# Ledger of designs, part 4: VH-VL binders against Probable ABC transporter phosphonate/phosphite binding protein PhnD2 (phnD2)

Target 1, 264 residues: Probable ABC transporter phosphonate/phosphite binding protein PhnD2 (phnD2), of Prochlorococcus marinus (a3pdp9)
Amino acid sequence: SADPDKLIVALIPDENAATVIQDNQGLKDYLTEAFDKEIELVVTTDYSSMIEAARNDRLDLAYFGPLSYVLAKAVSDIEPFAARIKGGTKTYNSCIIGNTKKGVTSFDDIKGTTFALGDPASTSSRLFPELTLAENGLTKGKDFQGVFLGSHDAVALAVQNGNAQAGGMACPILKSLKKKGVIDPSKVTTIAQSSPIPQYPWTMRSTLSPELKEKIRFTFLDLDSDKVLKPFNADGFASITDSDYDGIRKAGKLLGLDLSKFVK

## First folded at step 20 (VH-VL)

Design y1 (from x3 with heavy chain D59E)
Fold by ESMFold2, last read:
Structure y1 (fold): chain C 264 residues (1-264), chain A 120 residues (1-120), chain B 106 residues (1-106)
Amino acid sequence: as target 1 above (264 residues)
Amino acid sequence: QVQLVQSGAEVKKPGESLKVSCKASGYTFTRYYMHWVRQAPGQGLEWMGEIYPSGGYTEYAQKFQGRVTMTRDTSTSTVYMELSSLRSEDTAVYYCARDHWYTSGYFDYWGQGTLVTVSS
Amino acid sequence: SYVLTQPSSVSVAPGQTATISCGGHNIGSKRVHWYQQRPGQSPVLVIYYDSDRPSGIPERFSGSNSGNTATLTISGTQAMDEADYYCQVWKDYSYVFGGGTKLTVL
C-alpha cells in the first residue's frame, strides 16, 4: 500500500535489539501521533537480513548504516531523507580500540592478535577498520585474525574482556557505552580514529505516496523533542541525498564487497 | 599546505607512450583518491581515472580502458599515469587532482598541469 | 552515458549578475560541484555540494540545484571572474564534467 495504516520501521542491529528498541521508543510514540498510524519497530538478526527485507519491499522506513544503505539502495527502491546532527555535524568516526591489560595500544601491537569486527556489512565496525589497518600495513588474515561479532557493543565487550585483543567500532557508540558504564575506560584504549564518515541515513521506500513521503521528511526535519532526541543521542535532523554516500560506494569497492554475499 | 607537483612537458610521436608523475605533499597521501583529468587545446575537462594509493586500487573511464595505467609509490607520495598508443587527439594538458575528503566526489586540489604534445 | 549540458558562453557587464546553467536528467538528486579555470591556469573549486563555498572563495559565488538544472551565480561580477566554468557530478563510479562555459566580462 502507498499509504498504509501501519508503518514497519526497521532499525539496524548495531547494538543489541533491546537497547535499539529502547532508544527509539520516544521516536515511535512521536511518529504514531504525527502520522495517526500504527508504528512497528523491527530489529533484524543481522544487517543482511535488513537489506533483504528492504529488497523485498517489506519495510516502510529503515534506519541503515552508511554501507548497509549503499548495499540496500543497489537492490531496493528506497530513498534517504534525513540524518541526525550531533555537535554541529552530519558525520561520525570509526575507532580502533585495544585491550589495555593485553598491552594492545598501537597498530604494531595488533600484529598476531584477534581483531573484533561487527557485522560484515558495517561501515564503522568492518569497512573502515579494515581499510585503516591496511593503510598502516596490517592485512586481515595475514597480520591479524578478524572475527565477526555482529554488533558494536559485542565488539567493545570482547575487547574489554580480552576475548579479542583489538577491535573496530563506531566512536559515538563507544562513548555511549563508557557513559552507561558498560565499558570501563581503563580497560579499553582508543588506538586511532578514522576520517569522517557520513551519518546513518533514515530511508523510506519510494513506493509510498508523495504526500506521505513529504510528511515523513517534514516530521523528521522539524523534530525538536528532547524525549526523542536525547535517547537517540542527537541534536536534531538534517536533509541528506543519495550522493552523500558516493564515497562509501568507492570504499566498499576497495574492500571487494560483492552484493550477492548480502542478498539471499 | 597541500601541494601537487607534476612532471614537465613532453613531446611525443603517434604510437608512443606518455608517463606523467604527480608528487603530493602536505597531507596523508594514502587516505585520499588521486585522479587524472585531461584537457585538449580549446576543449573541456575530461576525467580519465583514479587511484587509491593505500592499496593501489584503480578505476578508469571507459574511453581509456586498455590504454591507461595508473600506479603509485607510497614511499615518495607519487602517482603516475601512463597512456599508450598515442594519437594526435591525445595532445592535451594532463592534470592530477585530489578528492576533497575520503567520502567526497569533488576535486579540491589540482596539480599545475603537464602539456603533452603528440605530433606527426 | 550521463551528459551535463552548459551554454558555451555567457557575457555580462561589470557589476552585474552572471548565471551559468548545468543541465542534466534528474541532476537535482545529485550533488553538483563547480570549477573556475582562468586562462593558462589549473581549475579551482568554487562551489561544492550544490551551494557550499570552499575557504577563500568570495561570497559573490553561489550555487543551487533543483529538478534538471544546477546553476552557478556570480553577483557583482568583476574582470577577474572572466574564466571558463565547469560543472561536475559523480554518477555510477564515473566523474562527469559539463562542456564548460566561457564567462566574458565587458
Scores: ipSAE 0.063, ipTM 0.634, lowest interface PAE 6.9, mean pLDDT 90
Fold by ESMFold2, fold request of step 21:
Parts: sequence; C-alpha cells; structure tokens
Structure y1 (fold): chain C 264 residues (1-264), chain A 120 residues (1-120), chain B 106 residues (1-106)
Amino acid sequence: as target 1 above (264 residues)
Amino acid sequence: QVQLVQSGAEVKKPGESLKVSCKASGYTFTRYYMHWVRQAPGQGLEWMGEIYPSGGYTEYAQKFQGRVTMTRDTSTSTVYMELSSLRSEDTAVYYCARDHWYTSGYFDYWGQGTLVTVSS
Amino acid sequence: SYVLTQPSSVSVAPGQTATISCGGHNIGSKRVHWYQQRPGQSPVLVIYYDSDRPSGIPERFSGSNSGNTATLTISGTQAMDEADYYCQVWKDYSYVFGGGTKLTVL
C-alpha cells in the first residue's frame, strides 16, 4: 500500500509550537536521512485538531499523548510503535503544583482556588490531575474552578505568575522548564505526584506499506544519536503496543470522557 | 502489606440472593479497582465485574447483568457483591481481586475465596 | 465475545520444560497475564505483560507472546509446579480468562 515520498509528522502541542518544533529538529534530520524522504513537521492548534487530522488520514506519523492517542485510536486507522525511555522506564508522572507565594502547598489549600489544566484531551494535565483531586475529596466545579490553558508550559507559567493558584502538568516538562530557567523553582511548589503513566506513543497510519512500517519501527528502536536524544530528553526508544494504554482507557471511563466531544 | 479478607462460606437455596464482602487493607482503597471472579467446582475462573471505590463506578460481565450488584463502603474499605435469583450452577468459590486502574488489567492480589453452595 | 483457548492438560517429567499455550485471535497485540492455582488455593500472578515476573516468582517461569499464541514456559519443572494455569487479557473493558491448563509432573 502507501510508500509516499513525503511523510507528514504531527507533534502534540503539549508546549508552545516553537519549542515543540525545536525539540524535534534532530529527529526530522535523522528521519530524512534514514528514509530518503521529505519530512514535514506539523504542530496542530490543539489536541482535538490533531485527533481529527489522524481520523481524516492526513498524518503519516503522529506523536500523541497517552489520552489523545486512545481517543485517536478509537476513530482512526493508526498503530503505536515506540515510546521514549528515560532512566530505564517507559513511564512518567503527573505533578500537582501550587503557587509558593500564595502558600498553596497541600490539597487543602486548593479548595476554593483556580486550578490550571492543559488541553481537555491531556493525560497528565487534565485526566490525572482531576482524578487525583477527586481521590483527595476535591471535585471540579464544586471545590475548585478548573481552567483550560491548552499546554503544560501555560499551566506552569500561570501557577508561577499567580493567575492560577494550583495546576496539573507532566512532571518531566516541569523539570525541563525549571532547567531552562522558564520556571523559577522557588515560585512553584510540587504538592503531589501521580502514579506512573505510560509514555507518549509514536504512531503511524496503518495503511503505510508493511515494508515502510517495519523500517519506521526499526529506525526508532535502533536510534542512538545524541543530536536526536538530547533535545528530546531521552535515552532511546522502546517498542510499545496498543494494550500498554488500556489503563488510560479505563481512567477515561472513570472521568466520564465522551469520545464524540473530541472528534466529529 | 496488602490484604483482602472475605466473609465466610454460605449455603443458599435456589431463588435466594448471596452477598459476599471483601475488606481491603494495606493500600489506598480508592486507587484500585476491586473485582469479583468466581470458580465453580472443577471449573475455570470467570470474571463477574468490577467496582472502582472512588465514585462507585461499576462494570459487569454481560452474563451477570441484571443479577449482580457491586457496592462499597469507603469508610470501612469494604466492597460487596450481591448475586440474586440463585441457581444450582451459581455454586462456586467467589474471589475478590485487586487491579490497578492504569495498567493493562491484571490481578496482583486475591482474597481467600468464599464458598457459596446453592442446593436443596 | 473474545475467546482464549488453552489445552486442558499438559504432562511433563520432573526437570523437563513445560509449555502451556494460550490461543487467541491476534493475541500478540495484547498483554497476556498468567496465574498459577494450586488445589484449594487462590490464584497467584506468575507472569504479567507477556513476560515479566512479579517479585518472588522463580526464574524458571517465563512467557512469550506473538501472532495468535501466548506461551507460559516452566523450565526445570518441579513437583511443586503441579497446578492449574490460566492466561488472561483485558479487552474492551472486560477481563477474559482462558479455560485453564492442568499441569501434571510425573
């Protein structure tokens, strides 16, 4: 079936687009050389736009978050194949953070405040924060006001600046923002850390030729280039399967997520 | 240390209901599904359904839909399974089992089992 | 609706390698878990995620999964390994067990 001369590679907008594109330039160059194909990186406006692009078969490769992957898989002919490894694991965590100056250092301090969330289809910046707060007796709309800010870096900045008193986001992104000096560690307190979350999957459309699909899998799994791995903050890539995200499907059911709200 | 302790064996007549309890300890009760799995004498394992203690979400196997009800009491960290309109083929050992909500769905800890005999 | 098929029994001599199969349509795309149940006891998880061993399970227990077949392998089989073995998957918000395999060590 399809073996196009150009591959469209979508990246989830979990941070601002310039950062996302910059962090993937090394990968773009690596894939261009490995496949002898033109590689176009795209960053959609929001997670639902990326899901819709996948549904309409407009993407060849797509780097989703766990929940956005589950939503896209339900309506698209895609398959996951690789996830980044860091520190010997294919998992990461969600962090609940609070504004230090406003004294938001515990779950009790979140009651009555504004809580920053990322995209509505985000795992670690929506799904896990809401479930974690509910487990601690805090219901969105009753015990706190949830606001959707679109991306993880927007959540972190809103908490740092005091526009939201608390928020939820991926712990690795918070660590990266602190290292880059975007977030001052003295202004943002980590209140809690979630249980492990399966890493963001790389996916490909299933209608690519079998030969190309195997080349894509092998190329990612064999990748050891520092030019790719260091900006991506990874030690390498490991294989994954769709069932690695079964826990995310179960969690989405608990929050009452309606798949139809994210696709049309 | 994770422990699941079930209520004792019961003898029931056809048409009655059974209700088995499973008390959890040694972990955060509201962070794990609790499941019920039964095993008729000499037979295999059969999943009946699940409850997520936070909020009380339930999912039942289609075979038991309409006959089974699962509930919980978060103040005592206890789940309950009730099966109505009993028949002789409902004679089984009933197990509770724990499943982490974010994994690929495997049972890491099991209760000791409760034998329910339906006869007469 | 999703069915896992296991042989009803497998017999091996002590010290030999036992293999227990679990058949299912495209099971290689799923994560398979295995339980051991000795007579009169609760099941015990022995393999999860196709091939991972929980803490305390001997190295002689291993697993694989590809195509339409998952396999539990017990090397150096001992008399204490005589038990029923069940495979299990999660699919579509349901938990599906195989029919079980009685392992006899003679």
Scores: ipSAE 0.137, ipTM 0.683, lowest interface PAE 6.2, mean pLDDT 90
Fold by ESMFold2, fold request of step 21:
Structure y1 (fold): chain C 264 residues (1-264), chain A 120 residues (1-120), chain B 106 residues (1-106)
Amino acid sequence: as target 1 above (264 residues)
Amino acid sequence: QVQLVQSGAEVKKPGESLKVSCKASGYTFTRYYMHWVRQAPGQGLEWMGEIYPSGGYTEYAQKFQGRVTMTRDTSTSTVYMELSSLRSEDTAVYYCARDHWYTSGYFDYWGQGTLVTVSS
Amino acid sequence: SYVLTQPSSVSVAPGQTATISCGGHNIGSKRVHWYQQRPGQSPVLVIYYDSDRPSGIPERFSGSNSGNTATLTISGTQAMDEADYYCQVWKDYSYVFGGGTKLTVL
């Protein structure tokens, strides 16, 4: 079990499961060849299910979002090892978006509206949107109604279709949805970007053998395959540490997150 | 340009309270933690606590719980630190220092320091 | 409570390389920050996130962090580098400093 013949690789359900699995077929093939092991990609129903799977030691590798990682780390024996690089940075932003037809183009236009959020344990589709709105004088429940839609693509679609007037989601995912034609750029405007967020961490369970863990680190850091990198919108991978997510822990405390709502 | 300007030196007696101010400029005051770090003569740096000016969230080092109070005035971009029940070992230079809320916690800008002398 | 251990002093000849250690249990899982404090002055950030250099800090300052030890390295050490140096981490909503290292350039 410290060096299993099959690795279970969980991917955060920040988009619909079919898309997440398709975007990671290149990774699956790469890891299968590099490790001479079976690689099983899994996508859980929601972020809390993925955290619970990690807590129960059911995952070998896990690609979490920053906040879901922090929550999982608090209850699981996992360690982060790599994050993508794009444009020379290991950070990304959350985008505050608005419906163009409804004229939602500024923070003032969000007052009195419905604001779409992703999973309750999402960094860029929950935590950072709420903090960014608060920095601009908008409090959830007082100045706007928040609704949780589960995933970033659901947020983007709800704003595009007018089911919510505004929303918060990862800027890189919004860019990808526009490139794929899922989101029409004329129907969704970006109102603002958040402060920098550390990139989604790749993690592994600490109970893997030391030899396998080093092989996993090396394999990701040496990766330059277009089959993996292009769907991932990455120039490569860089090493990370747990302390890279200390800012997420601090931000979670400002929002008053209750850990019991994300783990059973 | 970021600047942190502190109030002037003070002389206190044991049992009194001190209150030091730190006025910030050159950045959005409400979007950064402000910290207080003290340094006794010939000694190292000691973290006392933090305040997040938006909403007034505070966290104090365990050693100072019950003696320290941090407040802010967002209209003047000023943070205050009060330390009560002073003792001679509270003689120190008191620094304010800025920290991003979204990083792993380091101090990128420091005030000039305020010397507080507690003597009987 | 988390403890960072530094040597009390380090001496180096001008032009040589100075190394200042910061010991801590599994400090390699943390990001380590370094401050320089010249006599009578406020601390100045010289390294953050183990190895990143703020704008205006000379290239001769570098840092590393692995296992139980983080290290500040000053190559081509100059008389103006004579100061106290502190390492610092964030841990469990607290900010922890090392005891400081006096660098003497002789």
Scores: ipSAE 0.230, ipTM 0.707, lowest interface PAE 5.0, mean pLDDT 91

Design y4 (from x3 with heavy chain H100Y)
Fold by OpenDDE, look of step 20:
Structure y4 (fold): chain C 264 residues (1-264), chain A 120 residues (1-120), chain B 106 residues (1-106)
Amino acid sequence: as target 1 above (264 residues)
Amino acid sequence: QVQLVQSGAEVKKPGESLKVSCKASGYTFTRYYMHWVRQAPGQGLEWMGEIYPSGGYTDYAQKFQGRVTMTRDTSTSTVYMELSSLRSEDTAVYYCARDYWYTSGYFDYWGQGTLVTVSS
Amino acid sequence: SYVLTQPSSVSVAPGQTATISCGGHNIGSKRVHWYQQRPGQSPVLVIYYDSDRPSGIPERFSGSNSGNTATLTISGTQAMDEADYYCQVWKDYSYVFGGGTKLTVL
């Protein structure tokens, strides 16, 4: 249906599902009221599952990471329309972290270690960490061993606990985990930050009615509810376009990723 | 401040090759794409290709495939563009330009240009 | 290949507003960037991301993009604004320039 009574809103599993769902309850309530529709939040088991769901046109709204969005866009007809804005910026950074106790505090220290990554389709816990490491003369499989742990919080915990000696994750998530007391700042060292990454895009399926799509855009862009925005540490949502993620496409190409035929 | 300084003007004959250099400074050289854009006399801007200094990745416009080679020297922060089998139509000012590519790519800094004249 | 279309020339009297268009299929869904090139000089970025101005570019320069047309607007045009202007987009791992517009200040 172009105007369904129920909207499926998918959220990327960049943290554990419970956290993702909790953080988006405010948004769920807000959208329920704004649209007078049932809102179902869905967190998939991994990034690929979400991309596949989009491919099959099973998602009405979807909140992707930048890379996963680009991958989804390559195989589905989704329309990006909004991203979080904080302090006037629509970008964030990826962080490379190391276990402090094990003395992993520089790029050189990463040599010979196990490096924790999130999802293969993750921007800030795979794409940019690998890119940054490569830029600093470190090659996966040669200088360090990579392991995919599924989510950013898993990466942080693995590094903190020494299960991995280093890892890559979104800086905002790291900050949040420290604030929540999940990660001890004294146990994890930030080795580097990436260049700016465009923020997570909200997307909608293209087959929604024009009227509903406009309503969705307006609702997000006009949203000023603290209840919704506080969990995201955002000032609001700002308008975005597919072209805002061309840099992600370029980064993917640098790593030899075929965006149209992405394989885990 | 960011600066891109190119090599001097050249005169070539048909069939020869040109090689223009672009020395970058004022930023992290390895983290930005460098592009080459040329402009024939009285004509518009034409994109030739790009190089990512870290790793030396290149991508060329289809028009120049097989004839253009872009390289870099990270130790000197210099990018090179070589164009072979020159023709009179290759007479142009050649520019290097830095790409701010992290979102939507645009050229935020340009070299001063290098005039290459191809004539028999 | 993706094509950007610009008028070959635009004329404006000093102090008046100059408007330069850049046409492209669904260009409104892309980010358009604009470059100024004075005679004998290198191009200079004057607008990026449709409407943002780099540091040092006067406020009289503005941009918009919607539908099939992006527009560069120069309010209070001055003699120094006489130049060629090029629009540019990224498309399918290529960079595309418009044909350029010569702005003459009468």
Scores: ipSAE 0.885, ipTM 0.940, lowest interface PAE 0.5, mean pLDDT 96
Fold by ESMFold2, fold request of step 24:
Structure y4 (fold): chain C 264 residues (1-264), chain A 120 residues (1-120), chain B 106 residues (1-106)
Amino acid sequence: as target 1 above (264 residues)
Amino acid sequence: QVQLVQSGAEVKKPGESLKVSCKASGYTFTRYYMHWVRQAPGQGLEWMGEIYPSGGYTDYAQKFQGRVTMTRDTSTSTVYMELSSLRSEDTAVYYCARDYWYTSGYFDYWGQGTLVTVSS
Amino acid sequence: SYVLTQPSSVSVAPGQTATISCGGHNIGSKRVHWYQQRPGQSPVLVIYYDSDRPSGIPERFSGSNSGNTATLTISGTQAMDEADYYCQVWKDYSYVFGGGTKLTVL
């Protein structure tokens, strides 16, 4: 339906599902009130499951990471409409982290170690870490062992407890985990921080009615509720377009990413 | 300061090949695609292809597939473009231009251009 | 293949506002970039991401993009602005230029 009574809102599983759902309860309540519709939050098992759901036209709204969005857009009739603003920008950074006790403090210390990655379709927990390591002479499978742990919090925990000597993840998620006490700052060293990455896009299926799509855009862009913004770690939302992610498409091609690995 | 310095003008005969160089300075060479764009006399701009110097990834416009080869030498920060089986319609100014590896695909700096004339 | 359409020429008097269009199917969903090319010279980026101005480009250059049309606007047009102007997008791993617009300042 172009104007359904219930909106399915998918959230990328970049942290464990309970955390993702908790951080978005305020948004669920806000959208329920704004749209006068039932809102169902869903968190899939992994990024490829979310991409598959979008491909099968099962989602009304979807909050992807940049790379997972690019992969979903290639096989789905979706459009991006908003990204969060934090600190005056629509960007964030990827962090390369190391275990402090094991002395992993530089790129050279990563050689011969296990490096934790998030989901294979992750921007800041796969794409940027792998490209950054490659630019510093470290090739996955040759100079270090890459292990996919699914989510950013899993990467951080593995590095903290020494199951992986280093890892790559979104810097804002690392900061949040430190603030929540999940990660002890003294146990995890930041080795490097990437250049700015375009922020996670909010998307909607293009088959929604024009009037509903404009309502959705306006509702996010006018959002000023602390109950929504603080758990989402945002100062507000700004408009975006598909071409804001063209650089991510180019970067994904450098890794030789095959979209068949993300859809069954 | 970013500089893209191209090799000098050439005169070629049909059936020959050309090879133009583009030497980069003033930036991290391996973080930017290098593109080649040509312009026939009195005509518009035409994208030919790109190379990403880290790893040597290339992608060519379909029109030039099979005739164009792009290579690089990271030790000298130089990109090369070779175009084979030249025809008179390949007479053009050939530009190199850079594009940051994860931006929306625009060319912020251009070389000075290399005129290649193909005549019998 | 994606096509960008520009008028072949635009004429303005000095001090007037010049408007150069770039038409394309759903171009408003893309980021449009603009280049100035003076006779015998290399292209120079004057607008990127529809409306952003590189350092060193005068404030009188501006851009917009919505629907099927992107627009380069030059306010207070000067004789030095006489040049060819090209729009450009990235689509499907390809770099597409418009045909170019010759701006004449009379």
Scores: ipSAE 0.040, ipTM 0.624, lowest interface PAE 7.4, mean pLDDT 90
Fold by ESMFold2, fold request of step 24:
Structure y4 (fold): chain C 264 residues (1-264), chain A 120 residues (1-120), chain B 106 residues (1-106)
Amino acid sequence: as target 1 above (264 residues)
Amino acid sequence: QVQLVQSGAEVKKPGESLKVSCKASGYTFTRYYMHWVRQAPGQGLEWMGEIYPSGGYTDYAQKFQGRVTMTRDTSTSTVYMELSSLRSEDTAVYYCARDYWYTSGYFDYWGQGTLVTVSS
Amino acid sequence: SYVLTQPSSVSVAPGQTATISCGGHNIGSKRVHWYQQRPGQSPVLVIYYDSDRPSGIPERFSGSNSGNTATLTISGTQAMDEADYYCQVWKDYSYVFGGGTKLTVL
C-alpha cells in the first residue's frame, strides 16, 4: 500500500484558479509540516478533468464538490473523510439569482432567458438549479437557454453584467463575492435558496497505506488554525461518510446524468 | 398537514391485475418520491418501487419488474400502482409512502394501507 | 442483496429500557431509519439518520449505529410502545427493511 514522499492535492475549480490556490496556501503549509512530505496543489481545467485524474489514480487527496465526488466515486477507488463545519453544520445552499435591473425576481421571469450554469458536474451551479427550475415548470432547452460558464464566480459576473438574466451558484460563494466587492449586491438578487446540501468532501485514494490514511484523517479533524480555516471559510472539520452523499446520487438520477459525459 | 389517502380494499382472482391509488395533499407533490411497500399477512415490509411525480421517473424492485407499473396524475396529486398476473402470495396490505427527493432515504409519511386479497 | 437482521421479539416490563438490534454487514457506514407499526396501523417513522427524532416523537426514543449493529432504544417503556419495529436503510438505489421485532410490554 502507498506511502509516497509527495502528495498530489487536487482542488475543484469552482472559482478562479488563482483564488482557489490562494485560499489553500495555509492548508498546503500545514500539511507539509504535519506529514513531512512535499505537497503539490493542483487545480484542473474543469471538473471532468479532476474526475478523470482520480479514476487514473493520479491524486492522493482531492477536494470535490458533492456531485463531482459521487461521479468520481463511481469510477475511482477513493474515500471521503472530512468536510468543513460552518455555523455548526456540514451543509450549504444553492442560490438561484437574477439580474436586478432586468427585473428577474421570480421563476416566471426566467422563461425565455439565458440562464448561467457553472461546470456540468457542479452540484449547486448545475444539478440543483436545473432540478429546481424543472420542479417549477422550466425545462432547459424548452423554457430557457442554459449556458455553462465553468465556475461560480463566472456565473455571478454574467448575471451582474446582464450576459445572462439568471443563474445558479453556491450561496456561500455569492456571499464571499459580495464581501470582496466583486459582485455589487444591488445588481444581483436572490430568487430562491435550496434546502441544505451536504458540504464538499475531502477525499483520499483508498490505496494509501492504512497508517497514512489515519494520519490524514486525524490531521484534518484536529485542525484549528485560523491561518488555514479563515481563508477556507470554516470553523473546523468533521468526519463524513459516503452515505452522506446518497441524496446527491438520488438527485443525479432525476436528471439522467450520464457518467460518460464527465470522464474522457 | 400531510395526508396520503389510498383507495379501498379489493378482492381479486389469480391472473387478474390490481390497481391502487394514493392521493396526496398538504405538501408540494413534485418534491417527493412516492413509494409502494407491501406487507403480506403476518409478515414484514417489502419495498416494491418508486415514482417521482415530476417527469414520471420510476424504479422497481427486481422481484416485481415486469409485473408492476407505477403512474401519476399531477393535476390530482395522485399516484397509481398496478400489479399484474396476480397470485395468492400477492395477498397483502399495500402502502404508499413518501420520501424527499435528495436529502433522505426514509419514509416520513405513509398512507392508511389498502388490503388486496387474491383468492380463487 | 443486502440483508438486515432483527430479533423476532423483545419483552420488557413497563418503565424498563427496551433495546432492539438491527444487524447488517458494515451497517455503521450506512444511515439507519426506524419505524413503529402498531397492530392494524400504518408504520410511523420514529428515528431517521441513526439518531434523529422527527417532531412529535418522545425523547425516550433514541438510536445509535456503529460497526455491524444499529440499535433502537426506548427508555421508560410504556404499554403504548407495544408494536412491531422495523429498521431500514437505503443502499444502491434500493430500500431494505429488517424483518421486524415485536416489542411486548408485560
Scores: ipSAE 0.206, ipTM 0.711, lowest interface PAE 5.6, mean pLDDT 91

